# Designs tried in a protein design chat: VH-VL binders against NAD kinase (nadK). Part 26

Target 1, 268 residues: NAD kinase (nadK), of Syntrophomonas wolfei subsp. wolfei (q0aze0)
Amino acid sequence: MKIILVNNRFKENTEKKAQEIAGQLSALNVEVIIDNGLDEPYAGTVDFIMVLGGDGTMLRAARRYGQRAIPVLGVNMGTVGFLSNIEINELAEYLPLILREEYSLEARMMLEVAVFQQQSLLTRVFCLNELLLRSNSPRMLSFALEISGQKLEPYRGDGLIVSTTTGSTAYSLSAGGPIADPQLDAFIVTPVASHIINKRPLVVSPEREISLHLLEEREAIIGIDGQIKMDFGAENRVLIKRAPHPLLMVNLKAKPFFTSIDRSLQRQ

## First folded at step 15 (VH-VL)

Design HH21 (from HH2 with light chain S30T)
Fold by ESMFold2, fold request of step 17:
Formats: C-alpha cells, sequence, structure tokens
Structure HH21 (fold): chain C 268 residues (1-268), chain A 123 residues (1-123), chain B 107 residues (1-107)
C-alpha cells in the first residue's frame, strides 16, 4: 500500500509530524510519499491521501489530487475546520480501519475553472471551495454572467463568487450566500457588494456551465480557493463547470454538519 | 424504534438452497453496513459476511467456510437484507442473525441484532 | 486469523458478587474489542465497544478494560438478569472472530 502525506511546511511542527507518521507507516510496510508543497504533485499510483493540517492544506491537496479519485482523509493538527475528520492524536487508533479500507467515503463536488485569453485557453485549474471574481482597483466592476448560454442582466459591484456547496461556508457565506449541505451538488452564485439590488444569490444545477467576462476595461482578479490569484481583464473569459471527479473524502468519525456549524465557524 | 426481523429459515437437505430475508425499520437502511452472524445450536457465534452500503461501494466480504456458496445482497427500496445460501452442508445448521456494523465511532462492533431465524440442514 | 480465547468457559456466582471474564487475542488487536451478552433464548446484544466504552442503555455495573492482547469484562455487582453467556469479539482484522463464550450462572 502507498500513501501520500500532504502537509504545509509553513505551519510549525507539521513537517516533523509527517516524518513521524511516515516512520510509523513504514514499520507496517506502507510506502509513504510526503508532499509538503515544494515539489510537483506525485504522479504515480497511490491508494490513499492523508492531509495533515487545516482546511487550507486540504484545499491544496484537492487542487493537486482531487481529480485522481483517491480517498483523502483530513487530519486536524490544531484548529478545527470543516474539512478534517479526525484529530492527529487519534490517528494511531484509526490506522487499522485505514489500512484495511474499513471506512466510508463522501463525495464533494469540485469546480473546473478554465480561463481564456480571447479564444485561447490560458489555464485550467480545479478547486474545492470557490472562484472569486473581484475588482483590483477602487472602482466597481461591470460584468456579464451567462448560465448555459442564458445571459443574465449585467452585474455591477465588487465581484462575484461561484462556489460549490462545500464552499458555501467560506467566502460565499461572508458575502451573503446560504449555507448549503455539502452532500448536495450545486453551484452557489453570490454577488459581492452588488450595486444592483435585484441580484440575489443563485443556487444552480451542477449540470450548468457558468461564464463570466467584463463589460468594461477594468483591473480584476480571479481568486481560486483563496489561494491562487490571476489577473483578469477585458480580454479574458472564464468558464466554470462541475469537475469530472469529486473529491473523495474519508469519514472515520461522524461529523454532523448541521449540529457543528456554529463551532466550525468560530475562529480567533 | 430500530428493528431487524429475519425470516426464511427452515429445514433443508444437504446440497439444497435457502434464501433468508432481514426486514429493517427505524433507521436509514440505505446508509447502513449490514452483516450476518450465525450460531450453531449450543455453540458460539461466527461471523458469516458483511455488505457495505451502495454509497460506500457495496463491497461484500465473507468468512472462508461460506465463500462461493453464500451471497449477501440488499434491496434498499424494500429496506431488506438477503442471504442466498447454496450448496448447504450440515455444518451450516445454525440460527442466523442479521446485524448492523456501525461505520463510525464503534470500531465495527455489531450494535443492532435481529432475533434470528433457524436453518436446519439435515440428511 | 486472530483467535480469541475466553476464560473461564463457565462460572457460577451469587447475586451481588463481582464477576470477571477475560479474553485473550492471538495477536495485538489494539482496542478493537467488543463484548456481547446473550441471555438464554435471545439474540446477543452489544455491551462494550472499543474495549471500554459502554453501549447506550447498558447498566454502569458493566465495565471493560484492556488493550493489545488481554481484555477484561467486569460486572461489579451481579444481578439476576445477568444470567447469560458473554462473548468477546475482535474487529481488528477480517475475518472478525468471537471468543468461545463464558456462561455465567447465578447461584
Amino acid sequence: as target 1 above (268 residues)
Amino acid sequence: EVQLVESGGGLVKPGGSLRLSCAASGFTFSNAWMSWVRQAPGKGLEWVGRIKSKMDGGTKNYAAPVQGRFTISRDDSKNTLYLQMNSLKTEDTAVYYCTTVPKYDKFLAFDIWGQGTLVTVSS
Amino acid sequence: DVQMTQSPSSLSASVGDRVTITCRASQSITRYLSWYQQRPGKAPNLLIYKASNLESGVPSRFSGSGSGTDFTLTISTLQPEDFATYYCQQSYERPWTFGQGTKVEIK
């Protein structure tokens, strides 16, 4: 059996803990690949991914590995978030279930984001939470939203969020979007500081395609999961679709979403 | 309330077949992992096999003595677990229990049990 | 396969006695051990999971302890309704296996 350990080298002690866990697994004849973010994602076949850290480390793992249909377990190292399932001090106790594949999987929809310059594909990325279009200047944006070829009335404001249901508790929530059950597949389209009062958040079928482009020359940014930033201008378009594969999240402990919302949203 | 009710037991000759049913109520059957456990008269308990929920891949695992002869299946629309028993042997004589296997927090203990149905295989 | 051995096979005790049943695994199973009670003519019911956690609705006179290979079920103050056979079971590795049982008789 071969496992990837994903950690964040910029969070203290995660690298040391990853080495400790790798040693424990090696003693059980498990091959371990450590992904601390420095190198390209491991390209070979693996059976399981452990993410050591918080929601941010999980988002990076999802971007790197989420389309490969590999089970992913979130292991919390300190601050409890929405995407961890067990605590680091519980890992040894749960190893028999992991190694014998005695666990449940939960599928989480991901976004496929394609950015074009004119008609040429500039980049394609996958994300777990959201795409953000926002102004990169003091001025508001004027932009067009199309859903499966259906043109909505122009938007005017600071920007727009297109999120998954998993992303509903991230930036979309702060911008006024609803909390969504992460077991549903949907897009949540949330305006950011809209000047047009009739622009309400939309919940959209995952089978739709969402397109955005600017209607005026303005400096804008596309943000991906709050971790990737790309310049976006009048020459660009972005197309958003459901990704071909969901992130397969491992559940070893019940983590009831609705009863934990207040606790999971608290932070210092 | 949570219930498991087995049926379909009876007398069968060696080499014969029998299908057991387990009707479930009081919980979301389609989410559950289910198992069969048997007990020969006057003897201890023996695990027979387990089926995961369809959402978890529907994986079936069997104890060696029944591998290739018994088939576990489920019908989530009827909240019913089945055990198809073929090529029965006298050693298969037992009370057969339907059980749940919690996928969280109980380390795969068998937490809910039916009352059992007797299968007698005699020549 | 992991073999589970219980001791004793049978015991007699009076109401109010402290009863101890042991279970030994042929290899370490960490804490993947559960205990079941089977009253005469009834199905088994879960008493203890994860070696020491009481199942909901189980009286506090039942307790479990141990880790690795050696485990103990204790009934602190035996009651008349505790007349039953008790089984340990490992869930560490398939096939999941039971001990041979311990019959507890009152008197």
Scores: ipSAE 0.605, ipTM 0.837, lowest interface PAE 2.0, mean pLDDT 91
Fold by OpenDDE, fold request of step 17:
Structure HH21 (fold): chain C 268 residues (1-268), chain A 123 residues (1-123), chain B 107 residues (1-107)
Amino acid sequence: as target 1 above (268 residues)
Amino acid sequence: EVQLVESGGGLVKPGGSLRLSCAASGFTFSNAWMSWVRQAPGKGLEWVGRIKSKMDGGTKNYAAPVQGRFTISRDDSKNTLYLQMNSLKTEDTAVYYCTTVPKYDKFLAFDIWGQGTLVTVSS
Amino acid sequence: DVQMTQSPSSLSASVGDRVTITCRASQSITRYLSWYQQRPGKAPNLLIYKASNLESGVPSRFSGSGSGTDFTLTISTLQPEDFATYYCQQSYERPWTFGQGTKVEIK
């Protein structure tokens, strides 16, 4: 078996733990690659990915490896989030299930985000949570939203979020989007400070395509999972699709989504 | 009420075939991992094989004595687990139990059992 | 394969007695150990999982302990319905294997 340990190099505790776990796995004749984000994603074949940290680390792991159909386990290291399944102190006990492939999988839809300059592709990224288009100034944006060729009325506001159901409990939630069952595949289109009071979010079929572009010469920003940022102008277009492959999240413990989200919201 | 009910047991000659069924009710069968466990008359328990849910890949694993001869399958639309037994041997004589295998929290313990069905292989 | 050895193979006890059954694994199985009760003519029932966790609905007089290679099932106060055969089972690795069983009989 070959396993990637994904951690955050800026979090010393996760780095140390990754090395420790790597040693333990090596002692069990498991080949280990540590990915702390410093280098390019490992290009070789692997059997399993352990994410050490929180939701942010999981999002990075998903972007780096999510399209490779590799089981990904979130191991929480003292953070609050929705993307980890076990705690770091539980890993040793659950390790036999991992090594013997006695775990459950949950497919989570990812986004395929393509940003264009005119007709040229600037970048293509897969992400687990959301794409954000927002103004880079105190002024509202004016932009066009198109869903599978259907042009909606011009949108005016600070921005727009296109999220997966997984991402529904992330920034979309803060922006007033609905909480979605992660077992569903859907786009959630959530307005960010629309000029229209109480503009409703959209739940869109994963079979649809979503396109965004500015209607005015203004500066905007594209954000992906809160970790990637790029400038977005009038000459740019963004196309959002369902990623061809879902993230395969590993479940070792029961984690009831609705009770957990309810509890989390009560604490806020 | 959670329940597993085995059927299909009977008398068969060596080299013969038999298919057992296990009807599940009272829980979401399609999400459940299932297993077969057998018990020869007056003997202990022996794991036969396990099948995962479809969403988990439907992976099947078997004990060495039945590998290549027995096949586990499932029909989620009918909430039914199957055990196809081919090339039966006298040593396959046993009560066959179907069981659930919880995915979580119980470290693969068999928490729900059927009443069992007797398979007798004799010339 | 992981071999599971129970001791004793049989024991005689009276109602009210404290009964202890042991199970030894041929290698460390950490806490991947379950205990089952099988009454005559009936299917097995899960008693303990993860070496020491009591299954829902099981009386509190049953308890499990141990980790690694040595495990113990204890019945604090034997009841009439507890006369049965008990099995330990490891799920650490395939094939999943059972102990040979311990028959608890009436003295």
Scores: ipSAE 0.900, ipTM 0.957, lowest interface PAE 0.5, mean pLDDT 95
Fold by ESMFold2, fold request of step 17:
Structure HH21 (fold): chain C 268 residues (1-268), chain A 123 residues (1-123), chain B 107 residues (1-107)
Amino acid sequence: as target 1 above (268 residues)
Amino acid sequence: EVQLVESGGGLVKPGGSLRLSCAASGFTFSNAWMSWVRQAPGKGLEWVGRIKSKMDGGTKNYAAPVQGRFTISRDDSKNTLYLQMNSLKTEDTAVYYCTTVPKYDKFLAFDIWGQGTLVTVSS
Amino acid sequence: DVQMTQSPSSLSASVGDRVTITCRASQSITRYLSWYQQRPGKAPNLLIYKASNLESGVPSRFSGSGSGTDFTLTISTLQPEDFATYYCQQSYERPWTFGQGTKVEIK
């Protein structure tokens, strides 16, 4: 069996713990590949991904590996978020289930984000939480939102968030969007500091395609999961659709999303 | 009330076939992992096989003595688990129990059991 | 495969006695051990999971202990309804295997 351990190289405790876990797994004849974010994603065949850390580390793992249909387990290292399933001190107890594939899977929708310059594809990325379009200056943006070819009245404000239901508890929430059940497939479209008062958050079918472009020359950025940033100008357009594959999250413990919402939000 | 009720047992000659059914009620069958366990007369318990829920991939696993001869299947619309038994041998004579295998917290213990159905393989 | 060996194969005891049944695995199974009760002519019922956790509705006179290879089921004060055969079972790796059983008879 071959496992990727994903950690954050900028946090010493996660690196140290990753080495300890790699040693334990190697003693059980498990081949281990450590992904601390420095190298390109491992391209070879892998059976399982273990994420050591918080939601941010899970977001990176999802972007790197989420389209490969590999089971991904979140292991909490101290700061509980929405994407961990077990605590680090429970890992040894649950290893037999992991190694024998005796676990449940939960699918989480991801976004496919394609950014164009004029009509040429500039980049394509996948994300678990959200795409943010935001002004990169004190001036408001004026921008167009199209949903499956239907052009809405122009938006004006600081920007717009297009999130998954998993992302509903992230930036979308702070911008006034609803908390959504992560087992639903949907887009949540949340304006950021809209000047136009009747622009409200929208919940949109995952079968739709969402397009954004600026209506006037402004400096803007596209943010992906709060971790990737790219410049966005009047020559650009972004197309957003449901990714071909969901993230396959491993559940070893019962997952009480609704009863734990307040605790998880307080811990952010 | 949670309940599992097996049926379809009986007398069959060696080389024959039988299909067992297990009707489930009182829980969400489509989310459950299900198993068959058998007990030869006067003997102990023996695991036969397990099927995961469709949402977990529908994976089927079998004990070596029945691999290739027995097939576990499920019909979630009818809340029913099946065991198709082919090429039956006298050593397959047993009471067959339908069980659940909890996904969480019980470390794969068999927590819910049916009453069993007797299969006799004899000439 | 993991072999499970129970001891004793049978025992006789009186109501009120403390009864101890042991189970040994051929390799470490950590705490992936469960105990079942089977009354004559009835289906098994789960008593203990995860070596020591009592299943809901099971009387507190039942307890389990152990880890690794050696496990114990204890009935602190035997009752008339505890006349049954008891099985241990490992769930550490497939095939999931049972002990041969321990029959508890009333004197």
Scores: ipSAE 0.631, ipTM 0.843, lowest interface PAE 1.8, mean pLDDT 91

Design HH21 (from HH2 with light chain S30T)
Fold by OpenDDE, fold request of step 17:
Structure HH21 (fold): chain C 268 residues (1-268), chain A 123 residues (1-123), chain B 107 residues (1-107)
Amino acid sequence: as target 1 above (268 residues)
Amino acid sequence: EVQLVESGGGLVKPGGSLRLSCAASGFTFSNAWMSWVRQAPGKGLEWVGRIKSKMDGGTKNYAAPVQGRFTISRDDSKNTLYLQMNSLKTEDTAVYYCTTVPKYDKFLAFDIWGQGTLVTVSS
Amino acid sequence: DVQMTQSPSSLSASVGDRVTITCRASQSITRYLSWYQQRPGKAPNLLIYKASNLESGVPSRFSGSGSGTDFTLTISTLQPEDFATYYCQQSYERPWTFGQGTKVEIK
């Protein structure tokens, strides 16, 4: 068995823990690769991915490995989030289930985000939570939203979020988007400070495609999962589709989503 | 009420085949991991095999004595678990129990059992 | 395979007695150990999971302890309905295996 441990090199505790776990797994004749984000994703074949940290680390892991159909376990290390299944102190207890492949899998839809300049592809990214288009100035953007060839009225606002249902509890939520069941596949299109008061978010079939482009010569930014940023101008176009492969999240414990979100919201 | 009801047991000659069924009710069968456990007359319990839910890949695993001869399957639309037994041997004689295997919290304990169905392999 | 050895194979006890059954694994199985009760002519019932967790609906007179290789099932005050055969089972690795059973009989 070969396992990737994904941690955050900027979090010292996750690095230390990754080394410890690597040692333990090696003692069990498990090959371990540690990915702290410093290097390119490991290109070799692996059987399992453990993410040590919080939701941010999971998002990075998903972007790096989510397209490879590898089971991914979130191991929480003292953060509040929705993407971890067990706590770090529980890992030893659940390790037999991992090593014997006695775990449940939950498929989470990911986004395929393609950014173009004219007809040329600039970049393609898979992500678990959302694509954000936002203004790079205090002024509102004017942009075109198209869904499966249906052109909506020009949109004006600070930005727009295209999120998975997994991402519904992330930035989309802060922007007024609905909370979605992660077991449901759908796009959530949430406006960010629309010029239209109470502009409603859209729930869109995962079978559809979403495209965005600016209608004015203004500077904007594309954000991916709140971690990746790139400039976006009038010459650019973004196309969002359902990723060909979902993220296979490992469930070792029962973790009711709605009770968790309810608890989280009560704390705010 | 959660319930498992086995059926299909009976007398069969060595080398013969038999298919057992387990009808599930009272819970979401499609999400459940299921197992077969058998008990020879006057003997202890022996795990036969386990099948995961479809969403979890439907993975099947068997005990060595039945590997290659027995096949576990499921029909979620009918809430039914199956055990296809081929090339039966006299040592396969046992009461066969259908069980649930919680995939969470109980470390794979068998928490729900059917009443069992008797399979007798004899010439 | 992990071998599970129960002790004793059988015991005689009276109502009200404290009964202790032990189970030893051939290797460490941490807490992947369950206990079952089987009454004559009936299917087994889960009593304890994760070595020490009481299954819902099971009387509190039943308790489990242990970790690693040595495990114990205790019936604090034996009741008439407790005369049965008890089995331990490891789920640490496949094949999942049972102990040979302990028959609790009336003295």
Scores: ipSAE 0.899, ipTM 0.957, lowest interface PAE 0.5, mean pLDDT 95
Fold by ESMFold2, fold request of step 17:
Structure HH21 (fold): chain C 268 residues (1-268), chain A 123 residues (1-123), chain B 107 residues (1-107)
Amino acid sequence: as target 1 above (268 residues)
Amino acid sequence: EVQLVESGGGLVKPGGSLRLSCAASGFTFSNAWMSWVRQAPGKGLEWVGRIKSKMDGGTKNYAAPVQGRFTISRDDSKNTLYLQMNSLKTEDTAVYYCTTVPKYDKFLAFDIWGQGTLVTVSS
Amino acid sequence: DVQMTQSPSSLSASVGDRVTITCRASQSITRYLSWYQQRPGKAPNLLIYKASNLESGVPSRFSGSGSGTDFTLTISTLQPEDFATYYCQQSYERPWTFGQGTKVEIK
């Protein structure tokens, strides 16, 4: 069996812990590849991914590996979030379930984000929480939203968030969007500081295609999961679709979403 | 009230076939992992097989003595677990229990049990 | 395969007695052990999971201990309803296997 360990290299105790866990797994005849973010994603075949850290480390793992249909387990190392399932001090106890595939999987919708310049594809990325379109200057943006070819009235404001249901508790929530059940597949489209008073958050079928472009020359950025940023100008268009594969999250412990909302939000 | 009720047991000759049913109520059957456990008269308990929920891939696993002869299936619309038993042998004589396997927190212990149905394989 | 061996096979005891049943696994199963009670003519019911965790509704006179290969079920003060057969079971590795059982009989 071959496992990727994803860690946050900026926390030294996490790096040492990842090496300790890799040693324990090697003693059980498990091959381990450590992904600390410095190298390109591992391209070979693997059976399982363990994420050592909080929601941010999980978001990076999802972007790197989420389209490969590999089970991903979130292992918390101190900060309770929405995407970890077990604590680091419990990992040894749960190893028999992991190694024998005696676990449940929960599918989490991901976004496929394609950014174009004119007609040319610049980049394609996948994300778990959201795409943010945001002004990068004191001036507001004027921009167009299209949903499956249906052109909505122009938006004016600081920006727009297109999130998954998993992302509904992240930036979208702070911008006034609803909390959504992460077991649902949907887009949540949340305006950021809209000048147009009747622009309400939208909940949109995962089968739709969402397109954004600027209507005026302005400095803007696209943010992905709060971790990747790209310049975005009047020459650009972004297309957002449901990703071909969901993130397959491993559940070893029950984590009731609705009874845990307050606790998880306070520890982001 | 959480219940599992087995049915379909009876007398059958060696080489014959029989289908057991387990009717579930009081919980969300479609999310549950389900198992069959048997007990020969006057003997101990023996795991027969397990089926995961369809959401978790519907994976089926069997104990070696029944592999290839028994088939576990489920109908989530009827909240019913099935055990199709083919090529029956006298050593398959047992009370057959339907049980749940919790996928969280209990390390796969069998937590909910039916009252069993007797299968007798005899000439 | 993991073999589970219980000791003793049977015992006689009186109401109020402390009863101890031992279960040994053929290899380490860490804490992947559960205990079941089966009263005469009845289906089994879960007593203990994760070696020492009491199932909801099970009286506190039952306790489990152990890890690795050696496990113990204890009934601190035996009651009339506790005359039954007790099984340990490992869930560490398929096929999931039970001990042979320990019959607790009235003296």
Scores: ipSAE 0.674, ipTM 0.862, lowest interface PAE 1.6, mean pLDDT 91

